# VHH binders against Pyridoxal reductase, chloroplastic (PLR1): the designs that were tried, part 28

Target 1, 350 residues: Pyridoxal reductase, chloroplastic (PLR1), of Arabidopsis thaliana (Mouse-ear cress) (q56y42)
Amino acid sequence: CSNNTSNITTFKPLKLPLFWPWQKVKMGPLSVSPMGFGTWAWGNQLLWGYQTSMDDQLQQAFELALENGINLFDTADSYGTGRLNGQSERLLGKFIKESQGLKGKQNEVVVATKFAAYPWRLTSGQFVNACRASLDRLQIDQLGIGQLHWSTASYAPLQELVLWDGLVQMYEKGLVRAVGVSNYGPQQLVKIHDYLKTRGVPLCSAQVQFSLLSMGKEQLEIKSICDELGIRLISYSPLGLGMLTGKYSSSKLPTGPRSLLFRQILPGLEPLLLALSEIAKKRGKTMPQVAINWCICKGTVPIPGIKSVRHVEDNLGALGWKLTNDEQLQLEYAAKESPKSMIQNIFQTR
Short names: E, the ipSAE of ESMFold2; O, the ipSAE of OpenDDE; V2, 0.75 times the mean of E and O plus 0.25 times the DockQ between their complexes.

## First folded at step 15 (VHH; framework vhh_7z1x_3)

Design z3 (from y2 with G53P; at its last look DockQ between E and O 0.79; V2 from the best seeds 0.74)
Fold by ESMFold2, look of step 15:
Structure z3 (fold): chain B 350 residues (1-350), chain A 122 residues (1-122)
Amino acid sequence: as target 1 above (350 residues)
Amino acid sequence: QVQLVETGGGLVQPGGSLRLSCTASGFTFSNYAMHWVRQAPGKGLEWLSGITPSGGTTSYADSVKGRFTISRDNAKNTLYLQMNSLQPDDTAVYFCARETYSWGYRDWFDYWGQGTQVTVSS
């Protein structure tokens, strides 16, 4: 340290990162931050209250995430309601393009999007065209991860093979750096892994509802398959749509349609919520930070949603520390002791 | 071929009452949570109330709590909204909607009725 005042006044102290570059996680050919962010709320008017007047705040939240080393952002071609169909992808593309911190480095952001298995997507060429439409909305030349949003095996098995061929073509044409799936159960996950492996296309990720509220037998089997096959599990709804935040109670429910779900489930979560609160207090953390950290400790990449700068700031506190093995077991025991858990996504297959 | 049909809308004076009905077909009605949502002129959608498949649990937006009552008759595949103490601000198209468990996809509700107009005017 110099005794010269001019050295002190002209030198800014270096900020320590929330995680070091070698702490990034492998996702096929990609290196991603240990947490990403979901953009389901971007363009969702009824459930999440989106208005275009929020776009500047969303952009600031995106920049804050980047400044703290987050490089994974998850979206979908179905995100946005009504006339705002595709709005989530448009906003993400806009923020990437306008970011001064990404100047000349836009490809360092890993954009993960999902292509809905709509009934009119009946050829692999139509599925590839869905990817091209996403690239157009995003205004980028290549995705990080192109994901099939759900399996059609239970109702249209011939369509599913066509969609799998579409993923292969997206990869071979260089439209995506990697492929993934969402809402795949254990049987279908093994099948698509084997299908893609024989064609030289690595399945880099499987995205499912995975949290302290959604860690039942089937979800744990999916996790085990991912670990065995080198597939990265992406945890969506890591906070159980807000149930794990500690913000709500029987007398303080969310103001939208989630309130009905909360009235059914939240009273049955007392053992889990108490364990989360106890660990959060002991660690000087918040309950959301503990719940997200648990997902990270399980080797998954959680993607909590963002709506504001405060939301990103709060969630970033899940990084830079780890629950002990005993704390993880305490939470898992409390979750199993709780008489309620989250309802599984209707799209998840066997 | 899921279908939801709302009826019972109309013109009422301030302070009046209406009872809306929503008749469901094309699915097992008793397996689904159901909701009422409205859209006032020039406004976005506003969630009002929801009811569990059995009818055992209900929830309401603060704006209608104490004035509106949601109920269902699973034998008749029908959802109801009893609206009391209506005011001009309640003027809107009222929709019934079916809840789905497809989180991380587009919408909380996968099927909507065509709506019924409620007008509260003196």
Scores: ipSAE 0.614, ipTM 0.877, lowest interface PAE 1.7, mean pLDDT 89
Fold by OpenDDE, look of step 15:
Parts: structure tokens; sequence; C-alpha cells
Structure z3 (fold): chain B 350 residues (1-350), chain A 122 residues (1-122)
């Protein structure tokens, strides 16, 4: 009696993609998921509590993101505390390399790194060398997007021109597929765009703080300029460093230096948090998912920070749906009713 | 040039008190939130406390809450940390740090002092 153990191939239900392939957004020559992930927490000890023992967890988080179609990962050469400088790039490179078992999805990864405008980077060659150093840390041959992390126009305008030339050179040398900028205000954004255009280099992305806590006149103007010029806006801190998650209150503050910031801003955020909560409940979503979705609805590519599988799981829920116009307006109204807005990045230019 | 100089460290017995000072120069001190951070031997950096530019709001790590008090005198460009009920596990180099709000440039802080050694021992 040959017991034919019928291998019941448990048809794992085809998990519907979180978003359709046509919902990928263009970022210059690149096609990216409508949401990326930021890796600022990777290597950051003081703010995000990074420990090397977390690396396996971070890898799992990365792989989960990749498995679910996320292909944009934002990093910077300046990320990492102290001796851990560059740790985000190192980890990201390691994870990409080790994700070869993910059916070739590692080849779809778009690494967007930011190059700090350090005072000692005074030549275009030095800036190109910064790009090479990032490639070395990442152990890849080419970046998706090379970004100038901030403008030096306000304090070192000559350096800024050199850095712009550096962006051109890294593009011409094929070290990056595209170039972008971060923390550029409306006027400076137009200037760099025009400069790059004269050099035959398209500006593909502008990264700014953009969230329900940071949607002021300047952000809206930047968005408008981006739309006009065909630049994709990347919204960093879409969750307001965690303020929009619903996890924190005046009585429940985050650990670390963020606690000081939260003490200043949270007491006035009740209307916004309530609106987020109500919409989240109505949609069967979380507050973070709603906040991230709002950024997407505004035509930006949000890059929430991830430091755990749980974060990735939650953030992935921001995809595959859209807030209605009414819901967006409700959130925006509530945000405007809040007496305090998020502190703006000190490097943000006009 | 931005400078932060910590003073007031030393040897103290368990249960004792110390007052650290951080003198700032080279920038408008009153415009910046300031923080205290420490590093114990063989351990990582630990955030302790922060204070807003005006001094109107303060925050503390749970490890030092109720024992340490952060304050500032903007007229003197000086940050203070009053440390009471010191324990051996408080032994560390203590740093003052300036908050930058740059969120990506050198972490949350852009400038640090050289640190002052605090040793709590019987």
Amino acid sequence: as target 1 above (350 residues)
Amino acid sequence: QVQLVETGGGLVQPGGSLRLSCTASGFTFSNYAMHWVRQAPGKGLEWLSGITPSGGTTSYADSVKGRFTISRDNAKNTLYLQMNSLQPDDTAVYFCARETYSWGYRDWFDYWGQGTQVTVSS
C-alpha cells in the first residue's frame, strides 16, 4: 500500500502587490516605488539608538521592503554617529549584496545618497571623491541618485559652485544615474536647475522636509517649482520624526534628544492628531499610514525612516490606496489649526 | 570658531554632587538648544538632558531624572548641569553639545566640547 502522500502544494495566496507597477513614479531616468525608505537611523546612536546588534533586524526590514516592491532607499555619507560615520551606506550595501536570493530584486534598488557639503570639500574633484567613497562603502559601481545634501549659498557661495560642478562631473563619469538636491529653497532650486541644465545634466529630485507638520508656503512653492520643472519632490520626515505616529503625547515622550523637541510641539498638535486618528479609524489604517499617504497624495515620494520590521510592515500599509480630496483637506485644515509647526532644517535655503 | 568648553568635573564620593559648566563661544548661544551627553568607559554615548534656547523647556533621560538639573545663563553663554546623588555608574566623560536642527549633518548635534571627566568612587 504505497501511501501516496499527496504533496498538497499549499497555494500561498498570491499576495497582491501593494501597488501596481504603473504606479511607480518617475524620478528622472529612474522608476521608483511611490514610497522609499530612509536609513538615517542606521548607525545613529544618540537620536535613534542604533546598536550593531540591530543589524540583523535592519537587514530583515530591508529585505521585507524589497520583497514588497520598495526600491528607493535614501542614505547619506554623513549618516552614522562618530566612528560609525558612513554606517548607513555600509549597511545598505551589505544588505543589497546579501539579498541576491530575492529573485533579482536587488538589481532594482535605487540608492539615493546625499553628499554633505563639508567645509573641506572645496574642489569638484573632492566632491567626486566623496561620491567614490560612498560607492566604496556601498560596494556598488553606480549610485541611483547622487544628492547634494544642502546648499552652501548662504555662507560659502564659491563652494556651492564647485559642488555643483562636482555633481556634473560625477554624472558625466557615470558614477551616478541621476543627480538631486536636498534642503534647497525655491530660489536656490531654480538656480541649480538652470545651472545643471546648461551643463546638460537633468535635476531629477529635490528633497525637503515635507509633512502635515511641514507644509508651509515654502514647501508648497518648492512643490510647484518641482512640478513645473519636472523634478520629483522627495519628502523626508513624513512622520515628523515620530510626532504623527500617535505613539507619543505630552505624557509619553520619546527617549533621547527628540524629547525636547516633542515637548515644544506636541501640546499644540491635538487637532491634527485627532484628524489623523479619525481618518485612520475610518479607513482601517494607522496614523502613520495616513500621514505617509497624504505625502503621496500631494505628489511627493515620502521616505520614512525604518529601523525595524514592524516599521516596514506599518509603512507598507500606506500604499495601494489614496486619501480623498476631502480627507486631505480635513488633515490640512487640522494642521493649520495647530499653533506650532515643525522646526525647519537649518540648511534649508530660500 | 564655535567652541564649547566643559568644566567642573572631578572625583566625588557616592551620594555626592557636582556642577558642570559649559562655556560657549563663537556663536549666538541664546539661539541654540543645548544638551548634555556622556560616555562611560567602554560604553556608547548617552544623552542626558536638553534645554531650549530660552531655557523655558527642559528634558531628561530616565537615568538622570530627579538627580540632574540642566540650566543655562544666556548672558554668560554658559550651560550648566547640576548633578546630585551621584553613583558609580555615573562615571563618564561629560560633553556639552549644540543642537543643529540640520537632521543629517553629524547627527542631532553639530558641535561638542572636549568633555570633562566625572569619576564617582568611594
Scores: ipSAE 0.833, ipTM 0.943, lowest interface PAE 0.6, mean pLDDT 92
ESMFold2 (binder alone), look of step 15: mean pLDDT 88; pTM 0.891

Design z4 (from y2 with T100P; at its last look DockQ between E and O 0.73; V2 from the best seeds 0.60)
Fold by ESMFold2, look of step 15:
Structure z4 (fold): chain B 350 residues (1-350), chain A 122 residues (1-122)
Amino acid sequence: as target 1 above (350 residues)
Amino acid sequence: QVQLVETGGGLVQPGGSLRLSCTASGFTFSNYAMHWVRQAPGKGLEWLSGITGSGGTTSYADSVKGRFTISRDNAKNTLYLQMNSLQPDDTAVYFCAREPYSWGYRDWFDYWGQGTQVTVSS
């Protein structure tokens, strides 16, 4: 913390950065916890095994996060498979509304959602209506952050322009406190920043796959642009869909379709996984906690998923401490030595 | 535009074999990992197997490992599932599905076939 007193200003003590949840970070006009939580698993039947019977457990996990100072929750209007379309937003809204700890304080939680660039969203008015539909599912009057889920520049550039205008309108109408983008590469990120700046709408966040598995040249370029332009990078998949947990190996793969992806990538991660394990043991932490802490050390806000109370308990252990510079360099060197890294999201542009 | 069409389903006695085909159109087939998924009556979706775009890597659920073989012919834009030693609990609608590597979107798979019925009965 700070030891600067108003009576004595003759020195500034050495300040080691800590990542306590009450030490919020700036995200445009918002003040968010240094880690948030993602809700992609809420309503995802095949990959994550969602069943409605799990809702009480998910609510308990949400409450635990709140009790420990987490105020950023990321969702999307596309989350929920088949008949569960929009279920992630509905659950998050329900949990916020029913939370006794938030009674009278619901606006202190920062809800970030994403609007899919569906082919029928062809006017800015239709895009604004998508935002209103999200607010209805969430049962709130205003989003913290309204985000474009991906760019259409590579296949429908005229649609992209109307979606950008839709973000401007959402902000001007007070439907969102801030705007952001997801899966924008370096070139498109600069372009939308300039577009929004000209119209008086600050781009406050950029969300991309960023982790020890996804820190290549392009991702580092996006990070550099964010730092220079005052945009907060939100790191999704900070654990590489589970590859950085230490739970799996070539002989112990996850069940379900992730196993194909893990067979492609996991065997090529040995140097990185060993470095994570070594530092985790040395620090008395878990490998997920080290991987998430690294994302925070880079100045990003990671959003690991909420699946259970136990997973939230473990992920919260990523807070309250900081990797040393040497430990960060060790992890980054090991990632570069690893012959594999994560496959980039098909939605990410140039 | 994107289309996946399964064929080869039908009625089989226990212990028998079937080969399912999934013909793809409207996209560059060899660029995508492909999977087989089934749904038995009254049950949820069950992932069975996946294969990379090149065909160089495959993976199987424990329930079908050793009995089912996934393969693809990229020249014919066709995915296959060879099913041996079929039992009554293999009765289901079988779907092929495309993996686009679009994490954080709706589902792991973006396109599905309409499915083909496989019934294993004595």
Scores: ipSAE 0.619, ipTM 0.880, lowest interface PAE 1.6, mean pLDDT 89
Fold by OpenDDE, look of step 15:
Structure z4 (fold): chain B 350 residues (1-350), chain A 122 residues (1-122)
Amino acid sequence: as target 1 above (350 residues)
Amino acid sequence: QVQLVETGGGLVQPGGSLRLSCTASGFTFSNYAMHWVRQAPGKGLEWLSGITGSGGTTSYADSVKGRFTISRDNAKNTLYLQMNSLQPDDTAVYFCAREPYSWGYRDWFDYWGQGTQVTVSS
């Protein structure tokens, strides 16, 4: 009696993709997921409480994101506390390399790193060397996007021109597939765009603080310029460093230096938080999901920070649906009613 | 050039008090939130306290809450940390740091002092 153990092939229900291929966003020559992830927390001890013991968890988070079609990962050469400088890039590189089991998805990863405009980077060659250093940390041959982290126009205009040339050289040398900028105001954004254009280098991305807490006139103008010029806007801090998550209140503050910021801004955000909560409940979503989805609805690519699998799981829920125009307006109205907005990046130019 | 210089560190007995000072130069002091952080031997950096540019809002780590008080004198471009009820575990190098509100840049702080040593020992 040959017991034919019928291998019941448990049909794992085909998990519908969180987004369809046609929903990918063009960013210069690159095709990216509608949402990316930021890796600022990777290696940051003071603000995000990074510990080396978290590396496995971060890897799991990365892999989960990759498995679900996220291919944009934002980092910077300046991320990492003290001796851990560059740790974010190192970790990201390691995770990419070790993700070979993910059916080739590692090849789809778009690494967007930001190069700090450090005072000692005074030549285009030095800036190109910064790019090479990032490649070394990442252990890859080419970056997806090389970004100038901030403009020096306001305090060192000569340096800025050199850095722009550095971006051009990175591109020409094939060290990066595309170039971008971060923390550029409307005027400076146009200037660098025009400069790069004269050099035959397209500007593919502009990264700014953009959220329900940061949607002022300047942000809207930047978005308009981006749309006009064919630049993709990347929105960093889409959750307002956690303020829009619903996890914190005046009586429940985050630990670390963020607590000071939260004490300043959180009071008076009740209307916005309520609106987020209401919409979230109505949609069967979380407040972070709604906040991130809003950024997407505004035509930006949000890059929420990830430091856990749970965060990734939650943030992934921001995809595959869209807020209605009415819901967007409700949120925007509530945000405008808030007495305090998020403090803008000091490096943000006009 | 932005400079931060910490002073006031030293040797103190358990239960004792110290007042640290941080003198700032090269920038408009009142426009920036300032923070105290410390690094104990063999340990990582620990945030202790922060104060807004105006001095209107303060925040503390749980480890120092009720014992340490952050303050500032903008006219003197000086940040202070009053430390009371000091314990051996408070032994560390203490740093003042500036918060530029440049999120996404480094570790929240752009400038640091050289630090001042605080040793709590019987």
Scores: ipSAE 0.500, ipTM 0.819, lowest interface PAE 1.1, mean pLDDT 91
ESMFold2 (binder alone), look of step 15: mean pLDDT 88; pTM 0.886

Design z5 (from y2 with A33G; at its last look DockQ between E and O 0.86; V2 from the best seeds 0.00; counts 0 for: pae E 2.3 > 2)
Fold by OpenDDE, look of step 15:
Structure z5 (fold): chain B 350 residues (1-350), chain A 122 residues (1-122)
Amino acid sequence: as target 1 above (350 residues)
Amino acid sequence: QVQLVETGGGLVQPGGSLRLSCTASGFTFSNYGMHWVRQAPGKGLEWLSGITGSGGTTSYADSVKGRFTISRDNAKNTLYLQMNSLQPDDTAVYFCARETYSWGYRDWFDYWGQGTQVTVSS
């Protein structure tokens, strides 16, 4: 009596994607998920408490994101503490390579890295070499988006021009599919756009701090310019480094140097946090989901940082729905009533 | 050029006290948050304490809370760390670091001192 153990192939129900493929957002020549993930925490010991023992967890988080249709991953050549410089890119590259079991989804990954405007990068060639170094760390042949991490216009304008030329060269050499910038103010954004245009290189993305805590006049102006010029705005720190998660209070602060920042800003955020909480409850969502969704509703591509599967799971819930206009206004009003806004990046130009 | 120079380290017995100083130059000291970080032998960097540019707000790691006090004298461009009730596990190189507020750049700090050795030993 040969017990034919019928291998009941448990048909894992095809989890419907959280968003439809047609809901992908154009970013220059690229098609990206409405939300990406930032990898700033990968390799960051002091701020985010990175440990190498977390790598497996990070991989799981990455794979989960990829499985659920997230294809935009933001990184930088400057991420990683001390000797771990570049660790984010290394990890991301490793994870991409090892995700071959995900039915070809690895080919859909758009890596957006940022190149730091280090003082020693004084030639376009050196900047191109920075791109090559990132490619080496990532172990890929081409980046999705090469981004200038910040402008040097305010303190080294000659360097900035060289870096711009470097972006052009990266593009021309096919090292990147598209080019972007980060931390550019309205005026400087227009300048680089125009420059790149003259060189036949489209500017595909502008990355700025954009959240319910960072939605000032400058952010709105940048958004307007992006819309006008066909640039996609990437919103980094959509959760205000965690302030908008509901996890923290004056009595419950994060560990590390963020605690100092939170002590400064959390007091007075009660109206915004309440509004987030109320809308979250009404929608059956979490506060982070609402905050991220708000960024999406504003026409940006948020890139919340992930360092765990839980983060990915939670953030994925920000997709597949939209806040109403009234809800958006309620949140924006509450944000404006808050006495303190988020500290702006010091590299943010005008 | 931005410079941070730590002083005040040394050998102290358990239960003893030290006061570290960090002298800053090359920038408007009061505009920047300053922090203390340490690195014990064979261990990673550990954030200890931070203080806002004005000195109005401070924060501490749980490991040093109640024992260490961060302060600053902006007129002297100097950051301080008063360390009380020192224990052997406080043995480390202590660094002062400037907060850059440049999100995603250099792990939140852009400039570091060379560090000062603190050894707690009986």
Scores: ipSAE 0.784, ipTM 0.924, lowest interface PAE 0.6, mean pLDDT 92
Fold by ESMFold2, look of step 15:
Structure z5 (fold): chain B 350 residues (1-350), chain A 122 residues (1-122)
Amino acid sequence: as target 1 above (350 residues)
Amino acid sequence: QVQLVETGGGLVQPGGSLRLSCTASGFTFSNYGMHWVRQAPGKGLEWLSGITGSGGTTSYADSVKGRFTISRDNAKNTLYLQMNSLQPDDTAVYFCARETYSWGYRDWFDYWGQGTQVTVSS
């Protein structure tokens, strides 16, 4: 090529990756970025304030995540409120299809979706059809991870057995590269692992509420089981629905229905929030970055939400560094010292 | 079978007041946080207010703070919304909704009433 400025030395800064390829984590047969992004907010009108006018910014946020090496995106067939049911999957599929960086390579993105245990999903064939419907909304031929969204063991144990068989069939038919579960407690997690193992299906992940607000005895037991069995824990709500961001206080609550929850819990989090703030200041980071980095340091893959370009920019700053062991212990002690913690998801089993 | 039934809607003049009721059945009412949500003609859903199962904590959207009061009577399995200083842009269908702690799954609410119409016009 020609030198357009023959007498001037030109230096162009390289774009440094936020993490190197060898920092990717194993998730069954998959290699994923050390953080993913969740799409719960896409189509969620009441909790997250979704409006279709936001779609262009969501697309820009998606592209920013891709450009920075993120390859894991988590969605669900139940995401979207009211008439926007399924909207999260439709938007993700649209953004994947329209991305110039992914043109012809859409399967390099690891799409993880979840299939709700709806009461009308009573046969393995119906559950497989839910997967096919998700693939249609996403406009892709194969999922990275197909996840059972919650266990029915506590209220419909016979349904759960056919849903497990549905996961096996999704894998056997090549609809998913691996399977996972969400909201499984320690007992049910061991049971489904054993079930899938005997049928040659990789259980790659267990997705639960895991954060500095949700790391009690049961969550730690789930983590221990995941470590022992080679299952990757995916941490949802790593920021405690926004409580760990430092954005809110008793005098500045979020809009929408979560303000009731914040009023109950946030005042009891002062020791934890102070520890987060102190470490964030010391490291030149934000409180969300520290909270997400903690999840990464625990060996989980957190999936903070994508709501705006700015949120993605901030959350990406959780990559490329690690809390020291002392900093991790400081945060964990402050969390235990705090008189409040997050309420566990009603769907999490024993 | 969980049921939520709203009553107390109607036509009022600007500046007027209404009290909405939501009668709950088929579950232990006091175990659940309850909320009011509205939908104006041609608009999306707007969260208005919430109250804990015990009634000990309430929260309000900025648009209704100071004008609306949420309350509950657990002995009567009834949720209330007292609406004062009503204006034409408060015209909507008003729903009560039961909070569930199913974060990262679907809507914040698992059961809704059928709604009651409130119309604020001269």
Scores: ipSAE 0.531, ipTM 0.850, lowest interface PAE 2.3, mean pLDDT 89
ESMFold2 (binder alone), look of step 15: mean pLDDT 88; pTM 0.894

Design z6 (from y2 with T57V; at its last look DockQ between E and O 0.59; V2 from the best seeds 0.72)
Fold by ESMFold2, look of step 15:
Structure z6 (fold): chain B 350 residues (1-350), chain A 122 residues (1-122)
Amino acid sequence: as target 1 above (350 residues)
Amino acid sequence: QVQLVETGGGLVQPGGSLRLSCTASGFTFSNYAMHWVRQAPGKGLEWLSGITGSGGVTSYADSVKGRFTISRDNAKNTLYLQMNSLQPDDTAVYFCARETYSWGYRDWFDYWGQGTQVTVSS
């Protein structure tokens, strides 16, 4: 805007990343928003209280996310309880198909799904057929990311090699644009990366429990491996199943079976919850927004859940700003000072 | 093979007491949190109570606080539910369930017993 550049030095402004949804990040061959959304609650009756009467609100929440530039949605073939088996994928597919915001652009949504390592998936062809079943429930021709949901190395190591070959075949057949894994620990992550690399299939993502409640030595080692090998870490449960929201306390627990988990962990989180509250107040943000922003600051792509329009509105507020390094360190030290952290997923390997 | 077997159900009068047992086999019982869940006629599943593997932490639904007590004996691989002050709306099939720490799969509980019937009637 200045016309007088004579006799002044050239300045190079700092390019600081703000986490706006249009500032996509690389995930293998894909470009994704810096935050995605998870759909575990879609069809989960006992834990999350899903009822089909909620579908209109879920669709509105999906549209709100889409309108605000979110393009990554994570689901799984195991999402949905009882007679609602597969319901999460069916709902996501329906919402994509019906979306006016995606008219002519449905292929710009990155659908990530996960294929459970069920004991009856014993051939690579059966694993490929699981992918085809997911595509059918979703009513799309190609996934963004096909992910092996967990490793069988600890109990069925020969099955695992079959499932890895299934991922190779899914990629080679064009059923997925990219391949990933979930719940892989440091040793198994390196092994599958090497296996896929020798077969010309780059591993684009690793999805694990990563949050201010799950940032111990093993999770940091997984993150380091991802950074070195060009794998994008996807953070699930970035709010610790609700423990980082500020909604609950020792005297105000969630209803249902989460209550036992909260009684075990929440009383030991006071230093962390105080630090979250202080930073949230200072920045004019909510505690969930701070916790999610922290995950993004660590170079991960968090996928908080879609349960209501209000939750999506709040979670979108995690974007467009960045915690300072001092604020990040404050949160990390408070987490370390807290005597409790989240229980790691039993599926996570070494 | 993981197996959970509930016993101790039956018919009791209002205000009565009953003690349910759940015998576990096929896994290291003390490593797992255990829960009681019930299903009344024509209703969905209702979570009642949970207890950690060591027994050191318990939690209860509001509907049963003060009346029901969950406990376990890890030497006997047995989970218990002591039910006092029973009322007709406590009539249900009662299940024990093993908590799985498999976040983001589909179920909070991976194994269930077949259930034991509790009927509270005059």
Scores: ipSAE 0.673, ipTM 0.899, lowest interface PAE 1.3, mean pLDDT 90
Fold by OpenDDE, look of step 15:
Structure z6 (fold): chain B 350 residues (1-350), chain A 122 residues (1-122)
Amino acid sequence: as target 1 above (350 residues)
Amino acid sequence: QVQLVETGGGLVQPGGSLRLSCTASGFTFSNYAMHWVRQAPGKGLEWLSGITGSGGVTSYADSVKGRFTISRDNAKNTLYLQMNSLQPDDTAVYFCARETYSWGYRDWFDYWGQGTQVTVSS
């Protein structure tokens, strides 16, 4: 009696992709997921409570994101506290390298790093060297996007021109596939775009603080300019550093220096938080998912920070659906009713 | 040039008190939130407390809540940390830091003092 153990091939239900290939977003020559992830928390001790013991968890979070089709990862050469400077890039590089088991998805990873406009970076060559240093930390041959982290136009205009030339050189040398900027206001964004255009280098991305807490006139103008010029807007801090998550209240504040900021802004956010909560409940979503989805609906690529598998799982739920126009308006109205908006980055230019 | 100079550190017995001062120069002091951070031997940086530019809002880490008080005198360009009920675990170098909300440049703080040593020992 040959016991034919019928190998019941447990058909793992084909998990529908979170987004379809045609929903990928063009960012210059690159095709990216509708949402990326920011790695600011990686190596940040004071603000985000980074510990080296978290590295395995961060790797799991990265792999989970990659498995689910996320291919945009934002980092910076300045991320990491003190001796951990550059830790975000190091970790990201390690994780990419070790993700070889993910069916070649590692090759689809778009690394977008930001180069700080440090005062000692005074030549285009030095700025190119900064790019090389990032490549070394990442252990890759080419970046997806090289970004100028902020403009120096307001305090060191000569340096800014040198840094712009540095971006051009990075591109010409093939160290980056595309170039971008961060924290550029409307006027300065047009200037760098025009400059790069004269040099035959397309500006592919502009990264600014953009959320339901940061959607002022300037943000809208930047978005309009981006749309006109074919620049993709990357929205950083889409969750308002956690204010839009629903996790915090006047009685439950985050640890660390963010607590001071939250004490200033959170008490006036009740209308927005209620609107987020209501829409979230109606949609069977979380408040973070709604807030991130709003950024997507506005035509931006949000890059929420991740520091855990749970964060990734939650944020992934922001994909595969869209807020209605009415829901967007409801959220925007509620946001406008809030007495305080998010503080802007000090480097944000006009 | 922006400068922060901490003073007031020293040796104190358990249960004792110290008042730290941070004198700021080179910028409009009242426009910036200021913070206290410490680093114990062999440990990482620990945020302790923050105060807004106007002094209207303060925040504390749980580790120092009820024992430490942050304050500022904008007319004197000085930040203070009153430390009461000091314990051996409070032994550290204490730094004042300026908050600038630069989101990725120097991780929230752009300028630091040189620090002042606080030692709590019997």
Scores: ipSAE 0.848, ipTM 0.953, lowest interface PAE 0.5, mean pLDDT 93
ESMFold2 (binder alone), look of step 15: mean pLDDT 89; pTM 0.896

